# Designs tried in a protein design chat: miniprotein binders against Uncharacterized 14.6 kDa protein in sodA1 3'region. Part 3

Target 1, 131 residues: Uncharacterized 14.6 kDa protein in sodA1 3'region, of Leptolyngbya boryana (Plectonema boryanum) (p51586)
Amino acid sequence: MQTLAQMDILVVDDDPDTRDLLRFMLEDEGAIVTVAPNAKEALSLLERELPKLLVSDVAMPEMDGFELIGRVRELPKGETLPAIALTAYAREEDRQAALRSGFNDYLTKPVDPLELIRLVQQYCLAFPPDA

## First folded at step 14 (miniprotein)

Design N8 (from R8, 17 letters changed)
Fold by OpenDDE base, look of step 14:
Structure N8 (fold): chain B 131 residues (1-131), chain A 81 residues (1-81)
Amino acid sequence: as target 1 above (131 residues)
Amino acid sequence: SEVTIRIEFTGDDPEQLRQAVEWILRIAEYLGLEVKVTVKGDEVKITIEGLSPRQAKAIRAWVRIIARYLGLKVEVKITED
């Protein structure tokens, strides 16, 4: 199916396998996927053009996902950009930390790409691309 | 053309090996791919045929992620049909 057709998604993760997997799975559903290997490059992309959805690893070297989302929320229209955190921890306290930092939702690693697709589908329905 | 991916997990814990198989099956089934599984001692071999090169690359990435998560040794071979 093409349930994510024309949806712009930015995936940020320092693991190349994660980037390759998620890019393929999301593109297979028709999404337009851009990947960034770190928060600095992601921020540069976001400053140029905002996607429909941001998916970001939290535990990254140099600049982590918490700092990244903070910077994003300061950008024009960045305050309302849907953002999903990828975290190694499944505890409620960790979920709350992600939400407090500015993320809208979270998934635990290893990221089940099918769960990500389902979650992204929800956001696609809530924020459909302009016709 | 189509390719075949052969995955070999090695580990002492049969539960971890089972979990690895389940993770791979979930993705393969979603993509509509047929999977062959063979268990041999502390090794599990998974063969998936009829893949596009892009599918094979993605599955290999997933295999490596799962191997690292579960602490399993893994070998992956991709061959052209």
Scores: ipSAE 0.865, ipTM 0.940, lowest interface PAE 0.4, mean pLDDT 93
Fold by ESMFold2, look of step 15:
Structure N8 (fold): chain B 131 residues (1-131), chain A 81 residues (1-81)
Amino acid sequence: as target 1 above (131 residues)
Amino acid sequence: SEVTIRIEFTGDDPEQLRQAVEWILRIAEYLGLEVKVTVKGDEVKITIEGLSPRQAKAIRAWVRIIARYLGLKVEVKITED
């Protein structure tokens, strides 16, 4: 049984291995996954159509994930888009920084794909596709 | 079509080698795949058979992420079954 059926998710990360892994694991659970290798491409996609969930690396060249989420929160309907940060840092200060920037939650790298799936499922309970 | 992935980690820290194995076993179990693990000194060999090409690509990605994070040397070979 697919727990993420028809859930539209955008994954933003400059590491191609992370994009490949997370896309597969989420799609295996039924999600519709779009990937972007950087914040500029992610913004282009987001300006065309918002996903139901954003998963974004914070440490990216040129435009980092903090700037990305700030831009997303200014988009129409972007203020309430659920967003999960992927970060190398596990300190409480890093958690607070992600939440103050506009993310709803965060995971530390290396991102265990099973932990990501469990967290994404929690957001699906809050925003089910059939509700 | 099914494929086999063969993974070899090399490293001087047994705890890092054990962590790498654990991470791979968890994803393999999630996917319903059986795993063969053998240890030779500072090397660990992991073999997973019966994968789809998509599963093999994902596991290879995870293996490379693990190796970079833990500072392990890694070789990965994917062959047709």
Scores: ipSAE 0.815, ipTM 0.911, lowest interface PAE 0.4, mean pLDDT 89
Fold by ESMFold2, fold request of step 15:
Structure N8 (fold): chain B 131 residues (1-131), chain A 81 residues (1-81)
Amino acid sequence: as target 1 above (131 residues)
Amino acid sequence: SEVTIRIEFTGDDPEQLRQAVEWILRIAEYLGLEVKVTVKGDEVKITIEGLSPRQAKAIRAWVRIIARYLGLKVEVKITED
Protein backbone atom coordinates (compact mmCIF):
# COMPACT_ATOMS: atom_id res chain seq x y z
CA MET B 1 0.00 0.00 0.00
CA GLN B 2 3.00 2.33 -0.45
CA THR B 3 1.59 4.01 -3.55
CA LEU B 4 3.61 7.22 -3.08
CA ALA B 5 7.02 5.75 -2.26
CA GLN B 6 9.90 8.21 -2.88
CA MET B 7 7.41 11.00 -3.65
CA ASP B 8 8.70 14.22 -2.06
CA ILE B 9 5.74 16.45 -1.23
CA LEU B 10 5.62 19.91 0.35
CA VAL B 11 2.34 20.77 2.10
CA VAL B 12 1.70 24.43 2.90
CA ASP B 13 -1.23 25.37 5.15
CA ASP B 14 -1.58 27.72 8.10
CA ASP B 15 -3.92 25.31 9.91
CA PRO B 16 -1.91 22.90 12.09
CA ASP B 17 -4.67 20.28 12.00
CA THR B 18 -4.58 20.27 8.19
CA ARG B 19 -0.78 19.92 8.25
CA ASP B 20 -0.98 17.01 10.75
CA LEU B 21 -3.72 15.20 8.86
CA LEU B 22 -2.29 15.54 5.37
CA ARG B 23 1.27 14.72 6.46
CA PHE B 24 0.10 11.52 8.12
CA MET B 25 -2.10 10.38 5.27
CA LEU B 26 0.53 10.99 2.62
CA GLU B 27 3.33 9.47 4.72
CA ASP B 28 1.13 6.43 5.36
CA GLU B 29 1.17 5.95 1.57
CA GLY B 30 4.97 6.16 1.53
CA ALA B 31 5.54 9.81 0.63
CA ILE B 32 8.30 11.96 2.09
CA VAL B 33 6.41 14.96 3.42
CA THR B 34 7.63 18.37 4.48
CA VAL B 35 5.16 20.86 5.96
CA ALA B 36 5.26 24.64 6.11
CA PRO B 37 2.88 26.87 8.10
CA ASN B 38 3.04 29.84 5.71
CA ALA B 39 4.15 30.93 2.28
CA LYS B 40 7.41 32.57 3.43
CA GLU B 41 8.66 29.39 5.08
CA ALA B 42 7.50 27.41 2.05
CA LEU B 43 9.53 29.63 -0.30
CA SER B 44 12.62 29.23 1.88
CA LEU B 45 12.28 25.45 1.59
CA LEU B 46 11.55 25.56 -2.15
CA GLU B 47 14.59 27.74 -2.86
CA ARG B 48 16.80 25.09 -1.26
CA GLU B 49 15.22 22.03 -2.86
CA LEU B 50 12.15 21.50 -5.02
CA PRO B 51 9.78 18.68 -4.08
CA LYS B 52 8.11 16.47 -6.66
CA LEU B 53 4.74 18.02 -5.78
CA LEU B 54 3.47 21.12 -4.00
CA VAL B 55 0.16 21.17 -2.14
CA SER B 56 -0.76 24.65 -0.92
CA ASP B 57 -3.67 26.34 0.78
CA VAL B 58 -4.81 29.47 -1.04
CA ALA B 59 -6.28 31.52 1.83
CA MET B 60 -3.24 32.20 4.00
CA PRO B 61 -2.40 35.35 5.98
CA GLU B 62 0.05 37.88 4.53
CA MET B 63 1.22 35.94 1.45
CA ASP B 64 -1.59 33.85 -0.02
CA GLY B 65 -1.32 30.76 -2.20
CA PHE B 66 -1.76 32.71 -5.44
CA GLU B 67 1.25 34.86 -4.65
CA LEU B 68 3.16 31.78 -3.48
CA ILE B 69 2.63 29.88 -6.74
CA GLY B 70 3.56 32.97 -8.75
CA ARG B 71 6.88 33.12 -6.92
CA VAL B 72 7.39 29.37 -7.34
CA ARG B 73 6.92 29.61 -11.11
CA GLU B 74 9.83 32.10 -11.21
CA LEU B 75 12.24 29.69 -9.50
CA PRO B 76 14.70 27.55 -11.46
CA LYS B 77 12.79 24.39 -12.48
CA GLY B 78 9.75 25.78 -10.64
CA GLU B 79 8.01 26.39 -13.96
CA THR B 80 7.07 22.71 -14.22
CA LEU B 81 6.58 21.78 -10.57
CA PRO B 82 3.17 20.08 -10.17
CA ALA B 83 1.07 22.08 -7.73
CA ILE B 84 -2.37 21.49 -6.19
CA ALA B 85 -4.35 24.33 -4.61
CA LEU B 86 -6.52 23.88 -1.53
CA THR B 87 -9.42 26.32 -1.77
CA ALA B 88 -12.60 27.08 0.13
CA TYR B 89 -14.39 27.95 -3.12
CA ALA B 90 -15.66 25.44 -5.67
CA ARG B 91 -17.04 27.87 -8.29
CA GLU B 92 -15.72 27.74 -11.85
CA GLU B 93 -14.37 31.29 -11.32
CA ASP B 94 -12.23 29.98 -8.44
CA ARG B 95 -10.95 27.07 -10.52
CA GLN B 96 -9.94 29.42 -13.32
CA ALA B 97 -8.24 31.76 -10.85
CA ALA B 98 -6.16 28.91 -9.45
CA LEU B 99 -5.12 27.72 -12.91
CA ARG B 100 -4.29 31.26 -14.12
CA SER B 101 -2.13 31.72 -11.01
CA GLY B 102 -0.06 28.68 -11.97
CA PHE B 103 -1.60 25.76 -10.07
CA ASN B 104 -2.21 22.56 -12.02
CA ASP B 105 -5.26 21.44 -10.07
CA TYR B 106 -7.34 22.11 -6.95
CA LEU B 107 -9.30 20.51 -4.13
CA THR B 108 -12.06 22.13 -2.11
CA LYS B 109 -11.92 22.43 1.68
CA PRO B 110 -12.44 20.66 3.93
CA VAL B 111 -9.82 18.58 2.19
CA ASP B 112 -10.94 14.96 2.19
CA PRO B 113 -7.59 13.21 2.64
CA LEU B 114 -8.72 10.29 0.47
CA GLU B 115 -9.43 12.63 -2.44
CA LEU B 116 -6.05 14.25 -1.91
CA ILE B 117 -4.32 10.87 -2.07
CA ARG B 118 -6.20 10.00 -5.27
CA LEU B 119 -5.23 13.29 -6.91
CA VAL B 120 -1.60 13.03 -5.77
CA GLN B 121 -1.45 9.51 -7.22
CA GLN B 122 -2.47 10.92 -10.60
CA TYR B 123 0.51 13.30 -10.49
CA CYS B 124 2.83 10.45 -9.52
CA LEU B 125 1.91 8.74 -12.80
CA ALA B 126 2.66 11.92 -14.75
CA PHE B 127 5.85 12.86 -12.85
CA PRO B 128 7.33 9.64 -11.49
CA PRO B 129 10.05 9.64 -8.85
CA ASP B 130 13.64 9.45 -10.09
CA ALA B 131 14.83 5.91 -10.73
CA SER A 1 1.40 1.33 21.94
CA GLU A 2 -2.20 1.09 20.75
CA VAL A 3 -4.70 3.75 21.77
CA THR A 4 -8.44 4.39 21.70
CA ILE A 5 -9.96 7.62 20.45
CA ARG A 6 -13.38 8.68 21.73
CA ILE A 7 -15.15 11.45 19.83
CA GLU A 8 -18.36 13.25 20.75
CA PHE A 9 -20.02 15.62 18.29
CA THR A 10 -22.88 17.80 19.49
CA GLY A 11 -25.09 19.84 17.19
CA ASP A 12 -28.68 20.76 16.43
CA ASP A 13 -28.58 19.81 12.72
CA PRO A 14 -28.91 16.04 12.17
CA GLU A 15 -27.55 16.31 8.62
CA GLN A 16 -24.32 17.89 9.87
CA LEU A 17 -23.95 15.16 12.49
CA ARG A 18 -24.51 12.53 9.80
CA GLN A 19 -21.90 14.16 7.55
CA ALA A 20 -19.36 14.24 10.38
CA VAL A 21 -19.92 10.54 11.05
CA GLU A 22 -19.59 9.70 7.37
CA TRP A 23 -16.25 11.53 7.08
CA ILE A 24 -14.88 9.74 10.16
CA LEU A 25 -16.10 6.36 8.94
CA ARG A 26 -14.43 6.76 5.56
CA ILE A 27 -10.98 7.52 6.97
CA ALA A 28 -11.28 4.79 9.60
CA GLU A 29 -12.32 2.21 7.01
CA TYR A 30 -9.41 3.30 4.78
CA LEU A 31 -7.06 2.67 7.72
CA GLY A 32 -8.65 -0.72 8.43
CA LEU A 33 -10.14 0.37 11.76
CA GLU A 34 -13.48 -0.71 13.16
CA VAL A 35 -15.75 2.03 14.45
CA LYS A 36 -18.53 2.05 17.02
CA VAL A 37 -21.13 4.80 16.68
CA THR A 38 -23.79 5.69 19.25
CA VAL A 39 -26.48 8.29 18.55
CA LYS A 40 -28.10 10.00 21.53
CA GLY A 41 -30.35 12.95 20.79
CA ASP A 42 -28.23 15.82 19.52
CA GLU A 43 -25.02 13.95 20.31
CA VAL A 44 -23.03 11.35 18.41
CA LYS A 45 -20.32 9.31 20.10
CA ILE A 46 -17.68 7.57 18.02
CA THR A 47 -15.16 5.10 19.44
CA ILE A 48 -12.22 3.69 17.49
CA GLU A 49 -9.93 1.16 19.18
CA GLY A 50 -6.58 -0.28 18.20
CA LEU A 51 -5.00 2.84 16.73
CA SER A 52 -1.35 3.72 16.63
CA PRO A 53 -0.61 7.07 18.31
CA ARG A 54 0.09 8.54 14.85
CA GLN A 55 -3.28 7.34 13.52
CA ALA A 56 -5.04 8.79 16.55
CA LYS A 57 -3.35 12.16 16.11
CA ALA A 58 -4.36 12.24 12.44
CA ILE A 59 -7.97 11.31 13.18
CA ARG A 60 -8.11 13.91 15.96
CA ALA A 61 -6.88 16.51 13.45
CA TRP A 62 -9.57 15.48 10.94
CA VAL A 63 -12.22 15.55 13.68
CA ARG A 64 -11.28 19.11 14.64
CA ILE A 65 -11.33 20.22 10.99
CA ILE A 66 -14.79 18.65 10.54
CA ALA A 67 -16.16 20.26 13.68
CA ARG A 68 -14.96 23.73 12.69
CA TYR A 69 -16.27 23.41 9.14
CA LEU A 70 -19.69 22.15 10.19
CA GLY A 71 -20.01 24.34 13.29
CA LEU A 72 -20.32 21.35 15.63
CA LYS A 73 -19.17 21.15 19.24
CA VAL A 74 -16.63 18.39 19.71
CA GLU A 75 -14.78 16.61 22.50
CA VAL A 76 -11.94 14.21 21.76
CA LYS A 77 -10.17 11.91 24.21
CA ILE A 78 -7.25 9.59 23.43
CA THR A 79 -6.38 6.93 26.01
CA GLU A 80 -3.77 4.18 25.99
CA ASP A 81 -4.97 0.58 25.78
Scores: ipSAE 0.817, ipTM 0.915, lowest interface PAE 0.5, mean pLDDT 89
Fold by OpenDDE base, fold request of step 15:
Structure N8 (fold): chain B 131 residues (1-131), chain A 81 residues (1-81)
Amino acid sequence: as target 1 above (131 residues)
Amino acid sequence: SEVTIRIEFTGDDPEQLRQAVEWILRIAEYLGLEVKVTVKGDEVKITIEGLSPRQAKAIRAWVRIIARYLGLKVEVKITED
């Protein structure tokens, strides 16, 4: 079912397998997905146009997800952009770090695509696309 | 055109092999794909037929991710039907 129809989602992860997998799974639900291999490219995209939801890895070289979300929160309307962190470790300390840095939610790697879809669906209902 | 993906996991821990199969089945079933699984010793073979090239690419990506996470050796082959 097209539960994420017309929902713009940006996925940021330096792993091409993760990008390919998540893009496919989200698009399969009708989402309009854009992917970025690093935080700098993601930020460039975000500065041009904000999606409905941001999904980002936290452990990335050059600029990590914590810094990325910080920059996003400084953009116009970026302060309320729903953002989900993909954390490498299932440690509570890492989850709290993601939340403190600005993410709204988190998932641990390896990311279960079905769990992500369900989580994204919640945000779709909370923040539906503009008509 | 439709393709077939053949996955082969190898490992000495039966539980890890079971988990790998479970992860693959989870996505395949969600996508409405039929999966054939055969287990022999430290080797597990998974075959999925009738999928689109895009589905195959996504499943291959998932397989690689799971293999790395579980520390399993994996081989993936995609062929046209």
Scores: ipSAE 0.863, ipTM 0.941, lowest interface PAE 0.4, mean pLDDT 93
Fold by OpenDDE base, fold request of step 15:
Structure N8 (fold): chain B 131 residues (1-131), chain A 81 residues (1-81)
Amino acid sequence: as target 1 above (131 residues)
Amino acid sequence: SEVTIRIEFTGDDPEQLRQAVEWILRIAEYLGLEVKVTVKGDEVKITIEGLSPRQAKAIRAWVRIIARYLGLKVEVKITED
């Protein structure tokens, strides 16, 4: 399918398997996917150009996803960038923590790529470009 | 060219093995791929044929993720058709 045609998505995760899987699945839907292995590289990319959507692991070494999203929200137009957290925890408290940190939503690991696609579809429709 | 991926999950809990199969089927079916499954005791073998190299790489990644999540031993082989 091509439900995400031409949608620019940045995926941040320190696990190479996760990066490979999500890149493939999202590209298969027509998305333009960039991957980063850590928050530092992700932030460098984001400072140059904001994607349509950010998908980021939270539990990363050095700089975690919570710090990353905080930095993103400080960037021009970064305050409204849709962002989905990938977390190992499924508790409501963890969801609230992600939201308070600046993420719009979250998915628990292992990330079901079909659920991610569905969620990405929703956010791409809800948040039009150049907002 | 097309490739075949062969997956072997090993574990003591049949429910975990079942879950592993379901996770694999979920993606394979989404991609329109045919899956063959055989069960032998504490071992489950999954074979998927007619994959592109890119599909095989993605499925291998998913298999490894699922194995780690469920705590299963896994072996994956990708061969050219």
Scores: ipSAE 0.863, ipTM 0.941, lowest interface PAE 0.4, mean pLDDT 93
Fold by ESMFold2, fold request of step 15:
Structure N8 (fold): chain B 131 residues (1-131), chain A 81 residues (1-81)
Amino acid sequence: as target 1 above (131 residues)
Amino acid sequence: SEVTIRIEFTGDDPEQLRQAVEWILRIAEYLGLEVKVTVKGDEVKITIEGLSPRQAKAIRAWVRIIARYLGLKVEVKITED
């Protein structure tokens, strides 16, 4: 069944394997997925139209995910965009710091795609498409 | 059913090999796929049949991510059924 039907999601990660995996898993659940390989391209997409949910890696070359989310929160209507961080940080302090940077939630790497689906499904219920 | 994926992990740490297998089994179960696993020493061979090409590409991506994070050597082959 497609539990994420009409859910518009932007996935930002510099690793092509992560982009391929997450796109497939989310699309298999019915989501509309756009991918970006870096924060600069992600910002270009976000400035044109906000998705229903942002999923972003933190550790990216040049502009990292902390910088990205900071800029997203300054965009028109970007202050309340649901955003999930993909982070290598295992310590509680590092997790809390990621949340304070502007992300709403986080998942630790390696990102188990099934855990991502479950978390995204929670946001789908909270922010229904076209509702 | 279109393709078969064959995965070979090699590593010195049995716990890392076990973790890799568990992650593959979880995604395969989610997708409704049957998995064959063979373990010998520091090698693990995993075969999954009946995949779509899209499923195989996704599993290959997950396999490469797993290998990178666990420090395992990996070989992946995708063949037509």
Scores: ipSAE 0.816, ipTM 0.914, lowest interface PAE 0.4, mean pLDDT 88
Fold by ESMFold2, fold request of step 15:
Structure N8 (fold): chain B 131 residues (1-131), chain A 81 residues (1-81)
Amino acid sequence: as target 1 above (131 residues)
Amino acid sequence: SEVTIRIEFTGDDPEQLRQAVEWILRIAEYLGLEVKVTVKGDEVKITIEGLSPRQAKAIRAWVRIIARYLGLKVEVKITED
């Protein structure tokens, strides 16, 4: 696999096991990972500084990932932030919902950490970190 | 390389148990870890030795995610080598 050196990633998921797993796997590949347990904390972080990539669960209590990405797309420079949705559903309807909400791509749950790394690496190549 | 993780999945569907093993083996292979698997009836025991504490925490997280998704009963023990 391709290293994620200096790739600044925000991971948003209300499941602490998912946060622990994804943080470790991405950091093991060299990424700089920040985690948030809910959309409100994620927005607070995003309003201060945008990462290079957002990875967000969709099904979260209170504010879900669709509402989160909608808010993100309204932030300064947030309209172009690459964003990957984590969703329980893989059907065409689910893909369309993620794209209409503002996500660039999606992965189905349970999120195989190796599939996440592969997809993140593709975005790293498309939006390389500032050297 | 200071800890061992011991995982026991229990379930009445052998396909669910097989899937759980497969997902654990994939992450262990990625991390360069040797895995011992023992299967008996409705029970699977998985042992991985020589992990860092960080690796053990990550594998435990994945194990819990797998168990919840597949509806399996799981027990996890982490012990020092």
Scores: ipSAE 0.809, ipTM 0.911, lowest interface PAE 0.5, mean pLDDT 88
Fold by OpenDDE base, fold request of step 15:
Structure N8 (fold): chain B 131 residues (1-131), chain A 81 residues (1-81)
Amino acid sequence: as target 1 above (131 residues)
Amino acid sequence: SEVTIRIEFTGDDPEQLRQAVEWILRIAEYLGLEVKVTVKGDEVKITIEGLSPRQAKAIRAWVRIIARYLGLKVEVKITED
């Protein structure tokens, strides 16, 4: 389907399988997907141009997703960028940590790509891409 | 060209094997792909035909993720049709 047509999405995850899977699944829905293997590269991309939505792993070496989203929120217009965290834990404490750090929502690993698509669709409807 | 992916999960717990199949079916069905499943003892074989190379790559990635999550041994083979 093409439920995410023309939606710019940045996916950040240090696992190449996750990047490959999510990129394909989101692109299959018509999204314009960019992937980054770490937070540093992601931040470089984000500083140049903000996507319509950020999907980021939380547990990454060197710079984790919490720090990444914090930096993003400091960027111009970064405060309103929708962001979804990918976390290994589903505990309420972890959810709150993600939200406090600046994420809008979260999904637990292993990431069900269909669940991610459904969640991203919500943002597509709420924040349609530029014409 | 189209390719076939053959997945072999190995594990002692039939419930884990069932879960693995379920996860694979979930993605395959979403993509509109037909899946063949055979069970032999502690091994489950899944065959999906008529895939694009990109689909096969994505499914392989998913298979690896699921295998790691469930602690299953897995072998994946992709061949051209």
Scores: ipSAE 0.863, ipTM 0.941, lowest interface PAE 0.4, mean pLDDT 93

Design T6 (from R8 with I66L)
Fold by ESMFold2, look of step 18:
Structure T6 (fold): chain B 131 residues (1-131), chain A 81 residues (1-81)
Amino acid sequence: as target 1 above (131 residues)
Amino acid sequence: STVRITIRFEGDDPEQLRQAVEWILRIAEYLGLDVEVRVEGDTVTIEIRGLSPRQAKAIRAWVRILARYLGLEVRVEIEED
């Protein structure tokens, strides 16, 4: 069963294992997944065309996920783009930082791909794709 | 064509080993795969048969992620069935 059929999702993470895992799991549910290994490449893609959902690591070299989401929120229609942060830290300060930066939700690492799929389904199905 | 993946975790903390197994079993069950688990002291062996190459690479990625976060040594082998 493909619960994410034709949903465009951008996954940003500098860990190639995370990119491989999440791409496969989301594509297995029918999503159209684009991956980016860093925030600069991700921003370039986002400035051309917004996906249905952004999933982004926070801790990335040079431009981190907080800087990325801040730039995204200034893009046309980027203010309402659903965005999930992936973070190593689960403390209250870390939660507050992710929400203040503009993410809608967050998951702590190691990111259980089944929890991510459930959360992605929740956000993607609120904004069905053009079909 | 299907492949077999063999995963061997080693670690001093049985709770970390159990956690790794639990997370792998959840993905395998999601993918409809049957797994065999064998525990020998501080080594856990997980074998899964009948995977597509794409499934095997995804599981290997998850296994590597888990090993890093749980501080476990891991060896992964993928072979044709």
Scores: ipSAE 0.798, ipTM 0.902, lowest interface PAE 0.5, mean pLDDT 88
Fold by OpenDDE base, look of step 14:
Structure T6 (fold): chain B 131 residues (1-131), chain A 81 residues (1-81)
Amino acid sequence: as target 1 above (131 residues)
Amino acid sequence: STVRITIRFEGDDPEQLRQAVEWILRIAEYLGLDVEVRVEGDTVTIEIRGLSPRQAKAIRAWVRILARYLGLEVRVEIEED
């Protein structure tokens, strides 16, 4: 299916298997996917052009996802960029921490790619492409 | 052309093996792929046919993620159909 046609998504994760899996699954639904192996490269990409959605691991070396989203929120138009956190922890307090740091939503690892697709579809409906 | 992927999970906890199968079946079903499952002792073999090379790469990635998460040993083989 092509439920995410033309949707620009940036996926940030230091695990190459996660990047490969999520890129394929999202592209299979018609999304335009860019991947970054770390927060530094992700930020460089975001400073040049904002996607429609950011999906980011939180537990990354050097710069974690919490710091990344903080930097993103300081960018022009970055304050409203939809962002989903990927984390190993499933506790509600961890979810609240992610939300307080600047993420809009939260998924636990291992990331069910079908669940991610469903969540991304919701954001596509909430933020339709420009006319 | 299409390829076939053979996945072998090994572990002493049958519940973990069951979970691995369930996770693989979910993605295979979503992609419209036919799956065969065989159980022999502490080893589960999953065979999926008719995959594109890109599909096979994605499934292999998912398998490796699951193996790490569930603490299972895994072997993956990809061959031409």
Scores: ipSAE 0.854, ipTM 0.937, lowest interface PAE 0.4, mean pLDDT 92

